VHH binders against p49116. Designs and how they scored, part 333

Target 1, 238 residues: p49116
Amino acid sequence: EGPLLSDTHVTFKLTMPSPMPEYLNVHYICESASRLLFLSMHWARSIPAFQALGQDCNTSLVRACWNELFTLGLAQCAQVMSLSTILAAIVNHLQNSIQEDKLSGDRIKQVMEHIWKLQEFCNSMAKLDIDGYEYAYLKAIVLFSPDHPGLTSTSQIEKFQEKAQMELQDYVQKTYSEDTYRLARILVRLPALRLMSSNITEELFFTGLIGNVSIDSIIPYILKMETAEYNGQITGAS
Below, E stands for the ipSAE of ESMFold2; O stands for the ipSAE of OpenDDE; V2 stands for 0.75 times the mean of E and O plus 0.25 times the DockQ between their complexes.

## First folded at step 20 (VHH)

Design X7 (framework vhh_7qbe_3; at its last look DockQ between E and O 0.93; V2 from the best seeds 0.83)
Fold by OpenDDE, look of step 20:
Structure X7 (fold): chain B 238 residues (1-238), chain A 119 residues (1-119)
Amino acid sequence: as target 1 above (238 residues)
Amino acid sequence: QLQLVESGGGLVQAGGSLRLSCTASGMDYALGWFRQGPGKEREFVASISRSSSYTYYADSVKGRFTISRDNAKNTLYLQMNSLKSEDTAVYYCAADQFGRYRAPNYDYWGKGTRVTVSS
């Protein structure tokens, strides 16, 4: 009957690969993205309510919302990631593919629009100056979404989502009491996450690393990864 | 560990102006100014969000003080106008690691810079 999130769930620190190359290559981008993905998944795993749903439900839940969690992570870690630079590099790499006629005009448009949406979302979040607590609750709201197909324990998931919403509301009212519309401004950003393609996100950030393997397929393994192994990967990866 | 270093303090006549600076080793924080006058407790002065989208001021300095930041220069500023004797204090910059410009507590503090307003 305690809170859904504790102070331990507010901390969300991404460690970037070191050293940063002079030229942001595909490997660096993919490694950075992977670290963020791992951090996001392990954040979810650290929530007692998430654990209470069981492994099968947990996996299904993360498969359904990983793109949204990842995107929130991008927004939250945009500064430390130099996200604008990364996105510019991605665009530059795509230019090569365009010149080689590897992509159709329609596909190019889709990809570029997706990049624009990502950048716009992150910029909007930055402009709102979303804080660490708010990000944590937003991620929880996104995570505990009962409206994905194929989920079990939907009533319990809904309960957790409601709890996240209530805690966010309480937090915003207490912290930003002078801004009565802050909660609404924050929540209205969530629909943008549902409009983003997980496939395109995967292509942009992960293709160079995982090849033909899908994020969907590796999620169970990430969720089972030990914290020590995760930490080692964060600190040991070049 | 974030380092904060204040500067710009000094002696100024009542009605005068002074600009304080705070150099930060990182700017991914909400930042604020506090002050502690002689025989008084430390009090909030002003705060600013990471992107500068939001600012907040104590009632005692509202309309006279302006908080701003330059993230590219890793610097927080406090423009103090129409200074009063009551503004005499050591001024501290502080940072909240969670990016709350309305943080209840701040995680990092500078050593402070002294401002003295003479009558």
Scores: ipSAE 0.869, ipTM 0.939, lowest interface PAE 0.4, mean pLDDT 93
Fold by ESMFold2, look of step 20:
Structure X7 (fold): chain B 238 residues (1-238), chain A 119 residues (1-119)
Amino acid sequence: as target 1 above (238 residues)
Amino acid sequence: QLQLVESGGGLVQAGGSLRLSCTASGMDYALGWFRQGPGKEREFVASISRSSSYTYYADSVKGRFTISRDNAKNTLYLQMNSLKSEDTAVYYCAADQFGRYRAPNYDYWGKGTRVTVSS
């Protein structure tokens, strides 16, 4: 067997909806987030090791890790998405909900804390200058996580995660040979992903277009989608 | 398509200084400077990460050249001090789309700006 990832898995180009509205609104935010989600799922499905696990295992695995994968995507694409501007628009919406008495104070505290954690994670990744190859391996490490409850084939998933870790190590040592601690600095950022709530991510980025439909419920359909349809969802092509 | 435009080249006496600028149409890249002297292949000079947290220099320019970037102004800089005749070259701005400040290859290139160091 060859390497877990090849150079084709490093390209991760997000295209934002056009034209950008003068004022960011829920439809623009949800379309942008949807494009990132589809790009992330297309990326995962293209990996031979992922394909080798089979459809039922694939669905279970993505259901378990989609929020971590999405969060890595937000960090990787933060500049092209103007993520800080999107999060500011979301904060304004939350402040209006307080003034209009639409949400409880406890829920707003939860959501604001989540936004802060997300911003801190993305800023820390940017300050470390995580490159596209490193992001690809980090996404593979979170995708092939064997410790989620209810998974089958956990020994095979663990082997793939170890392979991703080995390939990341080899890449960092080859590319940044002068920086002895770079791998360690990168890996200590991963635990922060466990703090991200999929429920709150859905509220922040996916409400308004699909109502209360959970990402969990659409994952089987996304994974079965034909490649041409994927490309249409990622780019908005007609 | 990322556009990179260099400026600031010119004639300078040995021991002198110049500052090169490169205006970029986007700054979400690792950026670098390369140069090509008369009859030579293009060679690496310096690179800087997207956040400026990391820089790397060719041995021949360490201590004399400083790379920096101003993301708000969409500009990359190369401050060149203590110039030598062997620094005479066309200097090119380059960008790596994957954000590697130690990239083996660069994806986007400017047209270059000429620096001539006279003795």
Scores: ipSAE 0.739, ipTM 0.888, lowest interface PAE 0.8, mean pLDDT 88
ESMFold2 (binder alone), look of step 20: mean pLDDT 86; pTM 0.886

Design X8 (framework vhh_7qbe_3; at its last look DockQ between E and O 0.96; V2 from the best seeds 0.83)
Fold by ESMFold2, look of step 20:
Structure X8 (fold): chain B 238 residues (1-238), chain A 119 residues (1-119)
Amino acid sequence: as target 1 above (238 residues)
Amino acid sequence: QLQLVESGGGLVQAGGSLRLSCTASGNDYAMAWFRQGPGKEREFVASISRSSSYTYYADSVKGRFTISRDNAKNTLYLQMNSLKSEDTAVYYCAADQFGRYRSPNYDHWGKGTRVTVSS
């Protein structure tokens, strides 16, 4: 019928806790990441196609793809988040943990590889100068992924993903008509998102939020938040 | 609340050069130069992406004008060489909040700086 996304889905404004501390700490990093997570989940909730799938399917989809949406959000908001500074602080902390013999070598290797892949992904997206419309469509493509185990309505999810791909194609060809290969350059960045570990993302960004529970367990709560409570979370009022 | 302030306009002889600057209150925008000549509608001159990875030029200025930016100084530049009488115009700095370096609709504009090319 109508378009999958409208102009209201392009706005993606992250506000950071202020002021930024002179020494980054777990609370600042976790609050910043939480704001991005809430913004990403409520972006997904605002899409009529997502709403049409029903609450059980919505929860299953977001559980399956939250890390990909979060990673796209990190790339889109890297400047306002000072992401490079956050990652450098995390690397320094990990190097101190090696010197103090507090973490296994295998775990540290996994975490450092993940940080490197995240930096590479964000830098590649910045070099392409992915715009706000393109990010919105890329997020829709990863949100409506029909190949996750346990999903119902996979035929309809696939149709929504195809619609997102088509709308991205139409947008890129209209807006960047002189750049024949832009769509292809954008799309070949998406497989890197599947290399990102949700477990490691939780360790890097959510150690103060998750306590003894995972992001997976709080997703139903996030999706059910009233709009007023949601606005409070992203402004730091709650 | 993005503020754009152009400078560097003036009178220059044909064949000469001039460099325009646009100071911005931020740098997370795709940016462009437009111009409006006497009796003409405002027209696109050049644009540059947030990272400077992409630039685009109107055919009339290709090879003569160079757009660049210094994100540390929040400043956009237009180096204009081999100037012609047809380049006489008010030059405007523009920005796109969604980062489109080929924006169909720029949402922030400066007040302009006048360039006059004399024969």
Scores: ipSAE 0.710, ipTM 0.875, lowest interface PAE 0.9, mean pLDDT 88
Fold by OpenDDE, look of step 20:
Structure X8 (fold): chain B 238 residues (1-238), chain A 119 residues (1-119)
Amino acid sequence: as target 1 above (238 residues)
Amino acid sequence: QLQLVESGGGLVQAGGSLRLSCTASGNDYAMAWFRQGPGKEREFVASISRSSSYTYYADSVKGRFTISRDNAKNTLYLQMNSLKSEDTAVYYCAADQFGRYRSPNYDHWGKGTRVTVSS
């Protein structure tokens, strides 16, 4: 009956690949994205309520919301990632594909709009100055969403989501008592996450690394990955 | 580890102005100014969010002091106008690692810079 999140769940530190190349290549972008994905998944795994749902439900839940979690992670880590630079590099790489007529006009438009949405979302979150606690609760709200198809234990998931909402409300009221509408301003940003395509996100950030393998297919493996192994990748990756 | 270094303190006459600076080794923090006068407890002065979208002031300095920041320079500022003798204190720069401009507990602190307001 304790809180859904503790102070240990607030810390969300992304370590970037080192050294940063002079030119942001596809490998660097993919590696950075992978680290964020791993961090996000392992964050979820660290939540007792998440663990209580069981492995099958956990996997299904993360498969349903990984893009949203990843996007929140991008927003939260935008500074350390130099996200604007990364996105610019991605656009630049896409220009080559455009010149080679590898993409249809409609697809190009979709991809560019997606990039715009990502940037806009991250900028909006930065402007709101979302803090670490708020990010943690928002991620929890997104994670424990019962409205995805194929989920089991939906009543329990809903309960956890409500708990996250209540804790966020209490936190915001306590911390930002002078701003009575802050909670509403924060929550109204969540729908934007549902409008973003996981397929396009995968294409932009992960295609160079995973090839034909989908994020969906590797999620079970990420969730089973040991923390030490994850940390090794963070420190050992060039 | 975040490093904070205050500067700009000095002697100023009542009614005068002074601008304090705090250089930080990073800019991804909500930041604040505190002060401690002679024989007094450390007190909150002003805070600013990471993007500068939000600021907050103690009632005692509201309308006279302005907190601002330049993230490109990793520098926090405190413009102090209409200074009073009561403003005499060591001024400290503080940062919150979680980005809370209304932090209940700032976890990074500078060494402080002394401001003396003479009558």
Scores: ipSAE 0.862, ipTM 0.936, lowest interface PAE 0.5, mean pLDDT 93
ESMFold2 (binder alone), look of step 20: mean pLDDT 84; pTM 0.866

Design X9 (framework vhh_7qbe_3; at its last fold request DockQ between E and O 0.94; V2 from the best seeds 0.85)
Fold by OpenDDE, fold request of step 21:
Structure X9 (fold): chain B 238 residues (1-238), chain A 119 residues (1-119)
Amino acid sequence: as target 1 above (238 residues)
Amino acid sequence: QLQLVESGGGLVQAGGSLRLSCTASGMDYAMGWFRQGPGKEREFVASISRSSSYTYYADSVKGRFTISRDNAKNTLYLQMNSLKSEDTAVYYCAADQFGRYRSPNYDYWGKGTRVTVSS
């Protein structure tokens, strides 16, 4: 059997909405996030192993890990997105919500902690200088996680995850042979993804655009989109 | 497409120092320096990761050359100290689009700047 990922799966180019507003409004943030989400889903669909699992299993997998995939995408695209600026804008918008008494004190704390964790994670990934190949494999490892509740074909999913891990290991050993601990440093970052709430992520990045529609509910539709439609979404052409 | 423009080359005496610069149209890349001496093949000199967290040097320049970058200024640097005649070469700036500071294949190259070390 061939490799899980090919060079075609390494490219992950996010196109930001244009023009960038003087003030990063909720719409801009949501549109940017949506493009990243669509790009991530399109990426997943491009993997033959993912396709081999079938539509139902694919939907379940993405529902289980979309937040982690999205977060890895944020880290990977942090520079092009000006992620720090986006997060700062989100905090500012949150302050407005606080003034309007829309959130409880506990919720405010949760949201602020989540923002901090996102920023910290992305900073840590930047400091590690994770490259495009490593990101691709990390995303694959996250995507093919068999330990989510309600999944079918867990043995096959586990096999794909192991394959991703092995390929990452081989890649790191080959590319960064002088750094014997690089693989460990990279993998040790994955638990941080599980600490992040999908609900809070959804609230921060998507509520201004999709309203009360959940990411969970739209995932099946995204996964059924045609390639041309994906391309249109990530470039703003549709 | 990324544009890279090297500068700072010139004539220097053995034992002297020189600082090369590479201006890039973008800095979201792992970057490196290469050189090609007379009658020689292009060879790796040094590389640096996007965040500067990691640097790598050819054995021939370790302890003498320092690679650095200023992302805010869109500039890559190569500080060359204790220069030797063997360091005479055209020096090229290169960038890897995937962020590999140990890139097997750099995607973008400058036109080079000539460094001549006299005896």
Scores: ipSAE 0.886, ipTM 0.947, lowest interface PAE 0.4, mean pLDDT 93
Fold by ESMFold2, look of step 20:
Structure X9 (fold): chain B 238 residues (1-238), chain A 119 residues (1-119)
Amino acid sequence: as target 1 above (238 residues)
Amino acid sequence: QLQLVESGGGLVQAGGSLRLSCTASGMDYAMGWFRQGPGKEREFVASISRSSSYTYYADSVKGRFTISRDNAKNTLYLQMNSLKSEDTAVYYCAADQFGRYRSPNYDYWGKGTRVTVSS
């Protein structure tokens, strides 16, 4: 019974499109978000326990949790992405949409509430100084959630989630032995992920690249990609 | 890849104070200070998380040393007060690529700055 994650699963390096434009635009935001999405899917695919579940099961898992994995990725990479700047630009665009009556008042309220929740989540993770090992285990806990309807092998998925929880506990207790409540502080952040809307995430980050398709519809194709194709999508040329 | 350059070392009287600086090419790291006395093994002094929310000190320096960072200036500091002859060492700046402020080992190291405490 080997570990669920190895050190290779801790490395999570996001490369931003170059050069950064003078004014943030939809293309730059969508490309940055796409790189994070592909990096997150590559990470999930690399886990032996995930591979062992089989193609249909792992497609169902990723469809159920991709937004939570993406949100954890946003928090982990917030500095390199300049996420606060991206969100500020989006808020300014929403102000212009109110002035020009381009969006309904109810939709604008929903989007603003989502942005506030996302900002709060990322700030709380930054203040806790969640490290790369902790992020890897949190992502594994989110990925191996047995609670989603329609999953097969839920007993095996639950065992993998319990193993991720145990390994996180052991890691935190060894590394941060002086802080007996660190694990609890970290775990209480996870419910906030379930409040994030995949629909709004698509509108905020993927409008320019997705067109008429949802991320849910492309997940089977992303998971079937060869490793070389992932590397091309994650780390751009030039 | 990450560059760390220490400064601020020198000769100081026992009971005195000294402030070390470490200029970094990037600050998205958990960081720490280590020291190595003549003929001795390198030992941990202090560490600080990326956000500065968490600090940790070796028992030998608690209450006398303060670690801090200014991310806008890409600089890590160590304020050393009530210096003792046993604090004589080369002091090294270090960074952990995974953001662990209690890292079991650090990935990036400076070349060090010498501190000598005279009695």
Scores: ipSAE 0.762, ipTM 0.899, lowest interface PAE 0.8, mean pLDDT 88
ESMFold2 (binder alone), look of step 20: mean pLDDT 86; pTM 0.885
OpenDDE, look of step 20: ipSAE 0.864; ipTM 0.936
ESMFold2, fold request of step 21: ipSAE 0.745, 0.740, 0.752; ipTM 0.896, 0.894, 0.896
ESMFold2 (binder alone), fold request of step 21: mean pLDDT 86, 85, 85; pTM 0.877, 0.874, 0.873
OpenDDE, fold request of step 21: ipSAE 0.831, 0.884; ipTM 0.920, 0.947

Design Y1 (framework vhh_7n9e_1; at its last look DockQ between E and O 0.91; V2 from the best seeds 0.85)
Fold by ESMFold2, look of step 20:
Structure Y1 (fold): chain B 238 residues (1-238), chain A 120 residues (1-120)
Amino acid sequence: as target 1 above (238 residues)
Amino acid sequence: DVQLVESGGGLVQAGGSLRLSCAASGFTFRNYGMYWGRQAPGKGREWVSGISWSGGYTNYASSVKGRFTISRDNAKNTLYLQMNNLKPEDTALYYCARPGYGRTPETDYWGQGTQVTVSS
């Protein structure tokens, strides 16, 4: 049986808008996040097992897991993105919103808790020194989740997830033969992804001055894009 | 076309030291953990030490822990193994490896190896 992924699927190159502005603004944050989102969707679409499930199943899977893939991408690319700087700018913006009475106190608390959970997740992944191979397989595990309601082909999805788990196990055991706990330490990070709110992710990273982006509504369009258009969205050269 | 080329082996007296190098090409080195294996005469291949992509996590076989240090330089695409306090039982052909996508080590990417011989 051939492997679920290959070296082409381990590659995950994010390029940032250049130059970084002196003061981070909504445009820079949204462009940076859009590049990561499109890179993540292109990554998922390129997997042969994903392609084999069919277009309707593909759309359903990505709708269910896009925030988990995006969050894994944030953790993987945290240094390239200067994520700590972006989150600090968002926190400062939220504090200004309190002064201007633009958001309720309950909403602000909810958003701050989300930012803290995101920071904690990224820190835990950095402490484990997760590599590109491990990230690719973690993304595959969350992508091929059979437990979402309304999915078709759940038996096949489950088989792909089990294959991803097995191949990650093989990698970890071959690389770190005397550490019987590394796989477990890695996998126990995944439940935290389900606690991340898609709604708040959209507000933090995708809200512009005009209109709110609904990631759920654009996923079918994103998945159907030609490769050249993906490259334009990933690099901002569209 | 993944390529791994080991160097730095040789003959050394027990208690001595050697530093092995492994030049990597044909893949994005920083995306992967790497490991060293060894094969003594008439024996199967034994895992020696592994290292995470940044070098922030390392792991050692019990037989070499405290004596060997694995490291890497991602700017030079090079993996290293510093071997101190060498013993005759460390005599082996040492292989640099990157894990592949198969279940077993024989499907991994291996170098041709560099010989380490420790005299008593």
Scores: ipSAE 0.766, ipTM 0.919, lowest interface PAE 1.0, mean pLDDT 88
Fold by OpenDDE, look of step 20:
Structure Y1 (fold): chain B 238 residues (1-238), chain A 120 residues (1-120)
Amino acid sequence: as target 1 above (238 residues)
Amino acid sequence: DVQLVESGGGLVQAGGSLRLSCAASGFTFRNYGMYWGRQAPGKGREWVSGISWSGGYTNYASSVKGRFTISRDNAKNTLYLQMNNLKPEDTALYYCARPGYGRTPETDYWGQGTQVTVSS
């Protein structure tokens, strides 16, 4: 059996909407986030092991881990996205909502903590200087998580996750032979992803574009979307 | 196709310096950590140094730490190894490498190497 991933899966290039507005409005943020979401899901779809699980299982996996994949994508694309600027803009928009007394104090706290967690996670990944190869395999580890409720083929999913972990381990060992703790430093970041609320992520990045439709509900549609259609949206949408 | 071409080797006296270069092509260079290895005659491959994609993190074998410096220029798709205070035991064929996929070292990509000879 060959490796889980290839060079094609290591490539993860996000194209931002153009032109960038002087003021980052909600639409720009949502569009940027949507592009990242699509890219992440289509990335998953491009993995042969993922395809081998079947459509129902695939959909269930992505539904379970889309927030984690998205967050890893944010970290990986933080520079290209100017993520710090986006998050600042989100905070500013939230402040307007606060002034209108639309949010409870507890909710405001939850949202702000979530933003903090996102920033902290992305900063921590940047400090580790994670490369495209490592990101790809981290995403694979997250994707092929057998511990989500309602999954079928959990044994096969676990095998793929183990394969991802082992291949990542080999990469790190080959590249950084005298750093025996690098893998652990990387993997210890993954639990932070599970502490992040998908609902809050959805609210922050996708409110206004999707309307009342949940990310969960559109995942099957995104996974069935043709790559050409996706590419057209990336290049044609402004 | 992935290609790595090493250069900069040669004959140098003990205490001297060399700067090796590795030109990379056929893949997105910035997506990968890279490493230098060496092989002395009659010996196995030895890892020398590794560098992260941005160059922000570096790692060295104990035998070369403090003497060798690994760096990279992603705009030029080039990996470097500055070797100072060379010793006769540093004599080897030096090769740059990009890790491949899978669990075998044989899946890695490396060039033909450049010979470094340090005389006493």
Scores: ipSAE 0.905, ipTM 0.963, lowest interface PAE 0.4, mean pLDDT 93
ESMFold2 (binder alone), look of step 20: mean pLDDT 88; pTM 0.885

Design Y2 (framework vhh_7n9e_1; at its last look DockQ between E and O 0.88; V2 from the best seeds 0.87)
Fold by OpenDDE, look of step 20:
Structure Y2 (fold): chain B 238 residues (1-238), chain A 120 residues (1-120)
Amino acid sequence: as target 1 above (238 residues)
Amino acid sequence: DVQLVESGGGLVQAGGSLRLSCAASGFTFRNYGMYWGRQAPGKGREWVSGISWSGGYTNYASSVKGRFTISRDNAKNTLYLQMNNLKPEDTALYYCARPGYGRTPDSDYWGQGTQVTVSS
């Protein structure tokens, strides 16, 4: 049995909308986020082990972990996206809503804490200097999580997760032989992903484009999109 | 195809310096951590140093720490190893490597290596 991933899965290139506006408006943010979401979903779809689970199980997995995958994508693409600038823009847009008394104090706090957690997570990943290989396997570990409710084929999912973890361990050991704690430093970041609200992520990054449609509801459609259609969306002007 | 070509080796006196280069092609260089290894005659492969994708993190074997410096230029797809205060025990075939996939030790990619000989 071959490895879980290959060079094609390590490649994770996000193309930002062009041109970049002088002011980062809601549309630009949502478009950027959508491209990342699509890229993440299609990345998952390109993994043979993922395909082997079947369409129903695949959809269930992605529904369960899309927020985590998206967040890892944000971290990985933080520089290309100018994520700090995007988050600042989001905060500014939220300020307008606050001034209009559209949000409760508790909700404002929740949203701001979420933004803080996102920034902190991305900063922590940057400090660890995570590479494309490591990101790919971290995403695989997150994707093949058997502990979500309602999953089928949990034994197989667990095997794939273990495989991902072991292959990542081997990579780290080979590359950084005298750093016996690097793997632990990396993996200890994953729990932070489970503390992030998918609902708040959806509100911050996607409300401007999908309106009342949930990410959960569109995941099956994204997974069924043709690669050419996806590529066209990435290269096409908004 | 993944290609790694090492250069910069040679004969040097103890206390001398060498700078090794490794030209990488056939893959996205910046997506991977890289490492240097060496193999002395009659000995097994020994890990020497590792570097993260950006160069922001480096790691060294205890035997070379403080003397060797690993670096990289992602724009040039090149990995470097600056070797200072060389010792006769540093004599070996030096190779650069990119980790492969899977759990097999031979899944990694490495070049033909460059010979470093340190005389007393």
Scores: ipSAE 0.914, ipTM 0.967, lowest interface PAE 0.4, mean pLDDT 93
Fold by ESMFold2, look of step 20:
Structure Y2 (fold): chain B 238 residues (1-238), chain A 120 residues (1-120)
Amino acid sequence: as target 1 above (238 residues)
Amino acid sequence: DVQLVESGGGLVQAGGSLRLSCAASGFTFRNYGMYWGRQAPGKGREWVSGISWSGGYTNYASSVKGRFTISRDNAKNTLYLQMNNLKPEDTALYYCARPGYGRTPDSDYWGQGTQVTVSS
């Protein structure tokens, strides 16, 4: 009956491919994003409450929320990743692709709106000075969401989400006792994650994958990987 | 093991200043917010001030606001409390703390404390 998370889950260290290229390219962006994805999946499956739900439920939860976890990871690691530079490189790549392809004005608007929403989310999280403990619990809140369609064990998932919310509340109240609004300011950022398109995230960050492979389709394989294989994917050691 | 070691306490006349330090080890300091508490003899522990991981957000008890300044140096794993215009009511054992995973502050990580005594 101990806490939902531990210091192990608060630690979230992303290592970038090195050296940083003079000009960012699709390969560097995709490798960086892949490391974050694997780090995020390893983080989720290391949670005892998550393990207790079983493999089928685990796969369903991660399929439903991987983009939210990834986006929280982008915000948490925005400085280490130089995310604003990566987004600028993506915009330049999109502009070149428009010159070569017949991309519609509606698609351009959708992609640019997504990039603006992502930048604003990351800026708002930095402005709140969200720490590693708070990020870990925000990730747990989005992971244990009982309102996704098709889930089994929704009552247990709801109990884990409530536990994550209460433990985050306890942390904020103990640390910042004179600020009765910090928890609310943090939590009101979460709805923006549901507005992020998995399809556009894949286009922006995972264009180096062959064909039309969706992240959704590879999640069962990622969740089954051995810890040593994860470490290789997270650090780029092969 | 999480360790917190306070220093900088002492005896000061009313109106004086002291600077407390808290050396942290055994955890990744920059991942957590930190706070100071204090306990006068025979009284319960009182929260004094909290600080976010980068120092970008700080929060103070009303009794010390404007007189105390919390800060941190993540390169040195050190938390600070600058206390100015000290009053006899500030006399207490001062503790730095890292929040733990329990419901109450008793489950948090505390140092041994450093005594601050303010004479009239």
Scores: ipSAE 0.814, ipTM 0.935, lowest interface PAE 0.8, mean pLDDT 88
ESMFold2 (binder alone), look of step 20: mean pLDDT 88; pTM 0.879

